# Ledger of designs, part 19: VH-VL binders against Coiled-coil-helix-coiled-coil-helix domain-containing protein 7 (CHCHD7)

Target 1, 85 residues: Coiled-coil-helix-coiled-coil-helix domain-containing protein 7 (CHCHD7), of Homo sapiens (Human) (q9buk0)
Amino acid sequence: MPSVTQRLRDPDINPCLSESDASTRCLDENNYDRERCSTYFLRYKNCRRFWNSIVMQRRKNGVKPFMPTAAERDEILRAVGNMPY
Key: E = the ipSAE of ESMFold2; O = the ipSAE of OpenDDE; V2 = 0.75 times the mean of E and O plus 0.25 times the DockQ between their complexes.

## First folded at step 15 (VH-VL; framework fv_diridavumab)

Design t6 (from q6 with heavy chain D31N T57K; at its last fold request DockQ between E and O 0.93; V2 from the best seeds 0.83)
Fold by OpenDDE, fold request of step 17:
Structure t6 (fold): chain C 85 residues (1-85), chain A 120 residues (1-120), chain B 111 residues (1-111)
Amino acid sequence: as target 1 above (85 residues)
Amino acid sequence: EVQLVESGAEVKKPGSSVKVSCKASGGTFSNYAISWVRQAPGQGPEWMGMIIPIFGKAKYAQKFQGRVTITADDFAGTVYMELSSLRSEDTAMYYCARDDWSKWYYFDVWGKGTTVTVSS
Amino acid sequence: QSVLTQPPSVSAAPGQKVTISCSGSSSNIGNNYVSWYQQLPGTAPKLLIYDNNKRPSGIPDRFSGSKSGTSATLGITGLQTGDEANYYCGTWDRSLYAGVVFGGGTKLTVL
């Protein structure tokens, strides 16, 4: 079984890996001054909210996997026509 | 209401290690960071470090760097604090406390604390 | 020893008002939000005030917070016997080794 850390780094499980990394880099670069990282935090939260809504929709419709794969996520984003976060 | 449930009291010998757990009842740590704060008898709180489980990112107080390790199982809603090379002065109540990692630092929920006693 | 300085004790009669000071520096209180915690005997700390002057839900308006310069103040009006506890201020310190810092605590005695 993959470790918790490995799961968080799995692109098929974590659709917001890029936003997560950006947030953590910001914290490191600003010595954990959270105020300096608000934009990154917001983007991460928006990312999570967006994909959670997709997961909920897929759950309702019985579509698996509930979290879209990386390939499926690309298709979804293309269909939306723009990055929603 | 979410509660932080900590593991039971520990009695340790000098030089040994202790690992305390902190579990969020009925929730996850998606929006929160977990800090470990200890309090020796008759003294004030002392921040040891924190982790943002959803990021897998930990930060430690300089005093404890190299001796404390904070880890998280976000899926299990559990955070761990391991303190090594225990000394008598490490005898204290150890609290886990949460704060919203996207907000400024304040702890709105605390565990009940885990007593760690270090004695020969 | 504590980064933030509090008076070791304060006391007043029921119904009175008390204030507890918390003194720091520019790297902590001066440039950061301050929080306050109440700790009843044998219990974990409880958040009273955050972001200098905001109250969490469930905290009565008898408790107030303020900040000026490098100092913060906790105010308690209508003092009750149940308010007898230790009170701690806390904030983030933007020093080289950044982290959360607390005051040494103030023991409030209700006479």
Scores: ipSAE 0.862, ipTM 0.947, lowest interface PAE 0.5, mean pLDDT 94
Fold by ESMFold2, look of step 16:
Structure t6 (fold): chain C 85 residues (1-85), chain A 120 residues (1-120), chain B 111 residues (1-111)
Amino acid sequence: as target 1 above (85 residues)
Amino acid sequence: EVQLVESGAEVKKPGSSVKVSCKASGGTFSNYAISWVRQAPGQGPEWMGMIIPIFGKAKYAQKFQGRVTITADDFAGTVYMELSSLRSEDTAMYYCARDDWSKWYYFDVWGKGTTVTVSS
Amino acid sequence: QSVLTQPPSVSAAPGQKVTISCSGSSSNIGNNYVSWYQQLPGTAPKLLIYDNNKRPSGIPDRFSGSKSGTSATLGITGLQTGDEANYYCGTWDRSLYAGVVFGGGTKLTVL
């Protein structure tokens, strides 16, 4: 449904859209051979783990929005130094 | 423990469609693909397709492409399978089954199944 | 109908051993992991073996699996009357119409 699809594609709800798209593209290109896509799956999982940890910290500290905005996410990634996913 | 429960049995006429639901109780779809597998009387299982709900991504078995649609409502923890242009050969037990979407294909949890009967 | 070939039936007495074969091709069993499922009468299939030879928690070690070439085997020792069921192999098929494929099933009777 459009509203569920809109939420799945909203980067302020799902900050890992690029990694999700890379994973599904890999599946399409490799005829759903999951074994060939494991590196893309790991990047997606690492992305979700990273942003979930940031959300948990912001919830603990009462910082809203709990999922950082696009500008805040860019700032956080620059401050971390190494790409975390 | 996570359980999968399909919607109740249905009797349908040839040429019509059926939509069967699969609800996950006590679990989430985030780690899983949900497949639909049917089993005609006296026969082995037949894979129809799957969805990865977190990606909104479905893949269908060739035999069913064009007749089957698999969707997910991640908000309610429900996956749906709709089979159109029903024939008597579609009479079967229909199962939903899960596997880890990122790992090798094997089904660790199966629903209890629901019967779809196609008759005049 | 079935992509994977299994014998239609096997039988043995309580306490004996049986094996159930599953024959495929290089596009499925030959290059992919095999799983086995037990279906007791009137119930849904239950995972018995995954990744060719691994048992999920709660499956006793008298159930075993192996794979050689394009063939897989389920072994059951110490047969019990409660083992009467249909047994199915399953795997991924990497051909142009990639998907999950199953055997037609083997009915085990314990006499």
Scores: ipSAE 0.735, ipTM 0.891, lowest interface PAE 0.9, mean pLDDT 90
ESMFold2, look of step 15: ipSAE 0.713; ipTM 0.890
ESMFold2 (binder alone), look of step 15: mean pLDDT 89; pTM 0.927
OpenDDE, look of step 15: ipSAE 0.826; ipTM 0.936
ESMFold2 (binder alone), look of step 16: mean pLDDT 88; pTM 0.924
OpenDDE, look of step 16: ipSAE 0.848; ipTM 0.943
ESMFold2, fold request of step 17: ipSAE 0.711, 0.722, 0.728; ipTM 0.891, 0.895, 0.897
ESMFold2 (binder alone), fold request of step 17: mean pLDDT 88, 88, 88; pTM 0.921, 0.924, 0.923
OpenDDE, fold request of step 17: ipSAE 0.861, 0.861; ipTM 0.947, 0.948

## First folded at step 16 (VH-VL; framework fv_diridavumab)

Design u1 (from t6 with heavy chain A58K; at its last look DockQ between E and O 0.81; V2 from the best seeds 0.79)
Fold by OpenDDE, look of step 16:
Structure u1 (fold): chain C 85 residues (1-85), chain A 120 residues (1-120), chain B 111 residues (1-111)
Amino acid sequence: as target 1 above (85 residues)
Amino acid sequence: EVQLVESGAEVKKPGSSVKVSCKASGGTFSNYAISWVRQAPGQGPEWMGMIIPIFGKKKYAQKFQGRVTITADDFAGTVYMELSSLRSEDTAMYYCARDDWSKWYYFDVWGKGTTVTVSS
Amino acid sequence: QSVLTQPPSVSAAPGQKVTISCSGSSSNIGNNYVSWYQQLPGTAPKLLIYDNNKRPSGIPDRFSGSKSGTSATLGITGLQTGDEANYYCGTWDRSLYAGVVFGGGTKLTVL
């Protein structure tokens, strides 16, 4: 089983890695002024919400892996027509 | 209705290490950071550091850098705080406390605390 | 010793109003939101106020918070015997070594 750190950096497991990195980078650049990073935080949360909904749908339909792979996620986003977050 | 459940009291010798756990009961750490705050007898709270498990991001108070290690096990919903090179001055109640990492720094949920006693 | 300064003690009779001050600097209270905590004897701190003046659910409106400049104030009206406790202010400090900072605490005695 991969470590927590490895999981967080695995693009097949974490669909919001970019948003996560943007959020943490913002924290670092702003000396942890969380208010200055609110936009990034919201984007990350929206990202998680979106992909969690996809995971739930796939679970309901018995589609594995429950979290779409990076390639599948690209396809899903293209089908949606735009990034929803 | 989330609770933070901390491990039991510890009695340690000087120079040893202690590792305290904080488990989220009834929830996850997905939206939260976990801080460790200690309080020596008769003193006010002292922030030691925090972890944002979902980001894998840690920050330690300067006073404890090099001596404290905070880790998270999201599978177990548990955060750990290890303090090494213990000294008598480390005798305190050790709290884990939750704050929403997307909001400002206020702790809305606290553990009941873990007493750590350092004595020869 | 504490980064934030509080009076060591305050006292008042039941039904009266008390205020507890918390003084800091531009690197903490001056530019950041302040929170207040109540700590009853033998218990963990409990959040009373966050973001300077907001109350969590379950906290009665007789508890209030305010901030001006580099100082914050906790107000308690209709003082009750059950309010006897230690009160701490807290916030984030943006100094070189950023982190959460607390006041030294104020012991409230209900006469």
Scores: ipSAE 0.858, ipTM 0.945, lowest interface PAE 0.5, mean pLDDT 94
Fold by ESMFold2, look of step 16:
Structure u1 (fold): chain C 85 residues (1-85), chain A 120 residues (1-120), chain B 111 residues (1-111)
Amino acid sequence: as target 1 above (85 residues)
Amino acid sequence: EVQLVESGAEVKKPGSSVKVSCKASGGTFSNYAISWVRQAPGQGPEWMGMIIPIFGKKKYAQKFQGRVTITADDFAGTVYMELSSLRSEDTAMYYCARDDWSKWYYFDVWGKGTTVTVSS
Amino acid sequence: QSVLTQPPSVSAAPGQKVTISCSGSSSNIGNNYVSWYQQLPGTAPKLLIYDNNKRPSGIPDRFSGSKSGTSATLGITGLQTGDEANYYCGTWDRSLYAGVVFGGGTKLTVL
């Protein structure tokens, strides 16, 4: 199976790469003082919540892949209009 | 309910290394950091470091920097701690403990612990 | 990382109250939230108090926490023989070598 690092960096598996990178950069820059990074953590959690809801909807409707590809996610975000996270 | 289970007790010689695993029952680590905390006989807990598996990020206590390595296997829901260059002072109970990676450091679930004994 | 200071032991009779102190510095207790753990004989630590004074679900009201300056206090009322345990404070230390620090522990004896 792919390593944790490979999965974390695969844009078709991890829809929240930018938010993850922002969160980890904040941790590194602030010596793991989590309080200073709470806004980044919230954005990451909201990103995950949004795409998990899309996955659940696609599972219900039998749409594969359940996690939309990077290209499909661009289309979904354009259709929503405002950034949902 | 979530339980953390460490691998079995180990007896090691000085200068060797030990690798201990920690697995969550009934869940994953997606919302959690996993810390390793040891407790020598008659002493208080001592934090060794942590990993946030979903980010692959790690922080080690200064005392253990260079001797400890913490890794995760996302697919197995397992975290590992390896301590190298073992000394008799490393004889202790080793716990994994979890906290929400997005909040202040407090450990809401602890494993039952595993003993590492370092003897000649 | 600083070492948090606790009294080595405290004791009181069943039904009484005890307090357990935890003394630190501005880099830890003074600017961070404190947690408390109970370790019954032969068991792993268990969270009693987080965020200075909050109880997780299942922890009875007779356990309480507070913080003033660089010191924190765990209070236990209505002492029971089952409360006999070691108690530890813990917090984040924001110094250059940032990390989690714990107290050395307090053994509570219920006579």
Scores: ipSAE 0.714, ipTM 0.879, lowest interface PAE 0.8, mean pLDDT 90
ESMFold2 (binder alone), look of step 16: mean pLDDT 89; pTM 0.927

Design u2 (from t6 with heavy chain N31S; at its last fold request DockQ between E and O 0.93; V2 from the best seeds 0.84)
Fold by OpenDDE, fold request of step 17:
Structure u2 (fold): chain C 85 residues (1-85), chain A 120 residues (1-120), chain B 111 residues (1-111)
Amino acid sequence: as target 1 above (85 residues)
Amino acid sequence: EVQLVESGAEVKKPGSSVKVSCKASGGTFSSYAISWVRQAPGQGPEWMGMIIPIFGKAKYAQKFQGRVTITADDFAGTVYMELSSLRSEDTAMYYCARDDWSKWYYFDVWGKGTTVTVSS
Amino acid sequence: QSVLTQPPSVSAAPGQKVTISCSGSSSNIGNNYVSWYQQLPGTAPKLLIYDNNKRPSGIPDRFSGSKSGTSATLGITGLQTGDEANYYCGTWDRSLYAGVVFGGGTKLTVL
């Protein structure tokens, strides 16, 4: 079983790796001045909110895996026309 | 109401290591960072470092750099603090405290603290 | 030793008003939000004020915070015996080794 850190880095489990990395990079570059990273934080939160809503819908409909795979996420994003966050 | 539940008191010898845990009751740390703050007898709080579990990113106070390690199991809602090369002056109450990682730095929930005693 | 400076003690009679000062520098209080914590004997610190002057839910309006320049102030009106505790200011320091910093604490005695 993968470590917690590895799971967070798994693209099939974490749909917001890019947003997470961007947020972390911002913190590092700004010596943890959170005010300067608000835009990145918001994007991450919106990403999590969006995919959590998808997970909830899939749970309601009995569709597994509840978190769409990376490939499925690409299809979902294409269907909505663009990145919603 | 979310509580931070810390592990039990520790008695350690100089040169050894201690690992304290902090578990969020009834949830994970998806929206929060966890800091470790210690307080020696009769003194004020001293920030040791923090971790943002959802990012897997930790930051340490310069004073403890190289001697403290903060890790997280976000899925288990638990954060750990390991302090090595213990000395008598490390005797203190060790608190975990949470703050919203997207907000400015203030700790709205604290654990009850873990007493760590270092003595020969 | 503490990065932020507080008076070691203050005292007043019940019903009175007290103020606790917290002095820092441009790298901390001057450019950052200040928080205040109450610590009753034998307990963990409790958040009283955040973002200079905001109260968390459950904190009565007897507690107030303000900030000016490189100093912050905690105000307590209608002092009660239960207010006897240590009070600490805290903020982020934007120095080379950035991190959370606290004051040395102020012991409030209710006469």
Scores: ipSAE 0.853, ipTM 0.945, lowest interface PAE 0.5, mean pLDDT 94
Fold by ESMFold2, fold request of step 17:
Structure u2 (fold): chain C 85 residues (1-85), chain A 120 residues (1-120), chain B 111 residues (1-111)
Amino acid sequence: as target 1 above (85 residues)
Amino acid sequence: EVQLVESGAEVKKPGSSVKVSCKASGGTFSSYAISWVRQAPGQGPEWMGMIIPIFGKAKYAQKFQGRVTITADDFAGTVYMELSSLRSEDTAMYYCARDDWSKWYYFDVWGKGTTVTVSS
Amino acid sequence: QSVLTQPPSVSAAPGQKVTISCSGSSSNIGNNYVSWYQQLPGTAPKLLIYDNNKRPSGIPDRFSGSKSGTSATLGITGLQTGDEANYYCGTWDRSLYAGVVFGGGTKLTVL
């Protein structure tokens, strides 16, 4: 069974690792002044909203795995054309 | 209705440690930071630190740095606080409390609290 | 002992108005939003006011908050016996060792 640390760093569980790392780095660098990090938080939330909507669509259509694989995520982002978050 | 529930009351000897858990109704803490706040008899609340479970990121109050450890298993919907080197001054009610990790610090939901008593 | 200073007690009769002060510094109240909490006897604190003057759903408008300089004030009008409680202010402190700080509390007695 994977540890909590392994699961938090698994891109197939959290496809928004880059955005979460940017958010935590901003907090560390600004002494946890959340107001200074609001742009990073928004990008993380937009990233989660995007992938959650993809998961919901795949669940509705019976497509497994519900969270797309790394290769599938790359393909989806290419097909969208512009970064959705 | 969202509820936070701390683990049961504890009686401890000086020099030992205590680990208290906090679990949310409805499962996970995806939108929230969880703080631990204690309140000694007849005193105001005292913030000990917090964790943002989805990031696995904790911050501690200076007074407790080196004695407190806050961890989370966001997949189990549980946050833990461990306080070491206990002394009688640590006798208090211990609360977990939540806030939106992306907004200004205010606690919209508090647990019922759990008592930690330190006596010889 | 608390970073934020509150009067230890205040009292008034039912139907009257009271205010509870909270005094801090530029590193906390002066540059950060203030929240207020009500703690009824034997219960956990409950959020009463956030962002200086906003009420969560379910908090009646006879509770109000304000901030000026490094001081914050909780106002309660139409005082009821059920308002008898301890009241705490809280805010973020932006000093080197940043964190949440609270007042020592004000006991409201309804005569």
Scores: ipSAE 0.766, ipTM 0.908, lowest interface PAE 0.8, mean pLDDT 91
ESMFold2, look of step 16: ipSAE 0.737; ipTM 0.896
ESMFold2 (binder alone), look of step 16: mean pLDDT 88; pTM 0.923
OpenDDE, look of step 16: ipSAE 0.828; ipTM 0.937
ESMFold2, fold request of step 17: ipSAE 0.735, 0.732; ipTM 0.898, 0.898
ESMFold2 (binder alone), fold request of step 17: mean pLDDT 88, 88, 88; pTM 0.923, 0.920, 0.924
OpenDDE, fold request of step 17: ipSAE 0.852, 0.851; ipTM 0.944, 0.945

Design u3 (from t6 with light chain G90A; at its last look DockQ between E and O 0.87; V2 from the best seeds 0.80)
Fold by ESMFold2, look of step 16:
Structure u3 (fold): chain C 85 residues (1-85), chain A 120 residues (1-120), chain B 111 residues (1-111)
Amino acid sequence: as target 1 above (85 residues)
Amino acid sequence: EVQLVESGAEVKKPGSSVKVSCKASGGTFSNYAISWVRQAPGQGPEWMGMIIPIFGKAKYAQKFQGRVTITADDFAGTVYMELSSLRSEDTAMYYCARDDWSKWYYFDVWGKGTTVTVSS
Amino acid sequence: QSVLTQPPSVSAAPGQKVTISCSGSSSNIGNNYVSWYQQLPGTAPKLLIYDNNKRPSGIPDRFSGSKSGTSATLGITGLQTGDEANYYCATWDRSLYAGVVFGGGTKLTVL
């Protein structure tokens, strides 16, 4: 089975990989001063919230996979128009 | 009512390593950083470092850089701390403690602690 | 010899009040929020105060915190024998090797 690190880096499992990378980069660049990274953290949390809501809707509708693939997520984001997170 | 539980007490020889686990009884670590904090007899707590499990990212206190490794296994909800090149000064109570990784550093839940004794 | 300096001990009678000081620098207390922990004998530390002056659920308002400049103060009124414990301040230190720093602790004796 793949390690926790491999799963965290899998774009089909982690819909918020870019946002988590931005958050960790901010922490590294600011010597872990969390106050300076609050905007990045909020974007990550909003990203997680958005995709969790999509997973819940797909589960209710029987649409698999419940977490959309990277390609499906691109389509969903285009349909939304504005970046939701 | 989240509880953090460290693995059992250990007695080690100088120069060896120890690996301690920390497991949450009532949740996951998705919103939290997990720190390791030790307390030698008669002394105050000493922060060793932390991990943010959802990012897979650890930061270590300078004193322990190169000797401590903190890792996570989110499937089991477990964080590990490994301290190498043990010395008698490493004899202490070791705690895991959690904080919200997105906020100011304060620890709202502590484990009960586990002892590591380094003796010849 | 901790980064944050606390008196090693304080004492007062039941029903009285006491303050416990915590002195730091601009790299820690001066620019960061302070938390306080109570450690009863033989137990793990417990969060008592966060964000300088806020109490988590279950902590009575006879415990208070404040910060001025590079110093923080824990206040305890209506002392009870069950308050006898070690008390630690903590904060983030923003120096080059940034991290969480604790005070050396203050032993409170209730006589």
Scores: ipSAE 0.717, ipTM 0.889, lowest interface PAE 0.9, mean pLDDT 90
Fold by OpenDDE, look of step 16:
Structure u3 (fold): chain C 85 residues (1-85), chain A 120 residues (1-120), chain B 111 residues (1-111)
Amino acid sequence: as target 1 above (85 residues)
Amino acid sequence: EVQLVESGAEVKKPGSSVKVSCKASGGTFSNYAISWVRQAPGQGPEWMGMIIPIFGKAKYAQKFQGRVTITADDFAGTVYMELSSLRSEDTAMYYCARDDWSKWYYFDVWGKGTTVTVSS
Amino acid sequence: QSVLTQPPSVSAAPGQKVTISCSGSSSNIGNNYVSWYQQLPGTAPKLLIYDNNKRPSGIPDRFSGSKSGTSATLGITGLQTGDEANYYCATWDRSLYAGVVFGGGTKLTVL
């Protein structure tokens, strides 16, 4: 079983890895001034919200994996026309 | 109504290590950072460090750098604090405390604390 | 010794008002939000004020906070016997070694 850190870095499990990295980079660059990173934090939260809604929908429909793979996520984003977050 | 449940009291010898756990009883740490704050008898709180579990990122106070390790299992809703090379001065109540990582640093939920006693 | 400086003790009679000061520097209070905590004997700290002057749910309006420059103040009106406790200010310090810093604490005695 992969470690927690490995799971967080797994693109098939974490659809918001880029937003997460952007948030942490912002924290590092701004000496952990969280206010200066609010935009990045919001993007990450919106990312999580969006994909959680997709997961919930797939759960209701019995579609596995519940979290879409990276490839599936690309298809979903193309279908909606743009990145919603 | 989330509570932070900490592991039981510890009695340790100098030079040994202690690992304290902090578990969220009613959820995960997805929206929060967990800090460890200790308080020696008769003293004020002292921040040791924090972790943002969803980012897998920890930050430590300079005083404890190299001697403390904070880890998280977000899926289990548990955060750990390991302090090595224990000395008598490490005798204290050790609290885990929650703050919203997207807001400023204020702790709205605290554990009840874990007493760590270091004595020969 | 503490990064933030508080008076070691304050006292007043029931019904009176007390203020507790918290002095810092530009690297902490001067540029960051301050929080205040109440600690009753044998208990963990409890959040009283955050973001300088905001009260969490459940905290009565007898407790107030303010900040000016590099100093913060906790105000308690209508003092009650149950308010006897230690009070701590806290904030983030943006120094080279960034982290949360606490005041040394103030013991409030209700006469």
Scores: ipSAE 0.836, ipTM 0.939, lowest interface PAE 0.6, mean pLDDT 94
ESMFold2 (binder alone), look of step 16: mean pLDDT 89; pTM 0.929

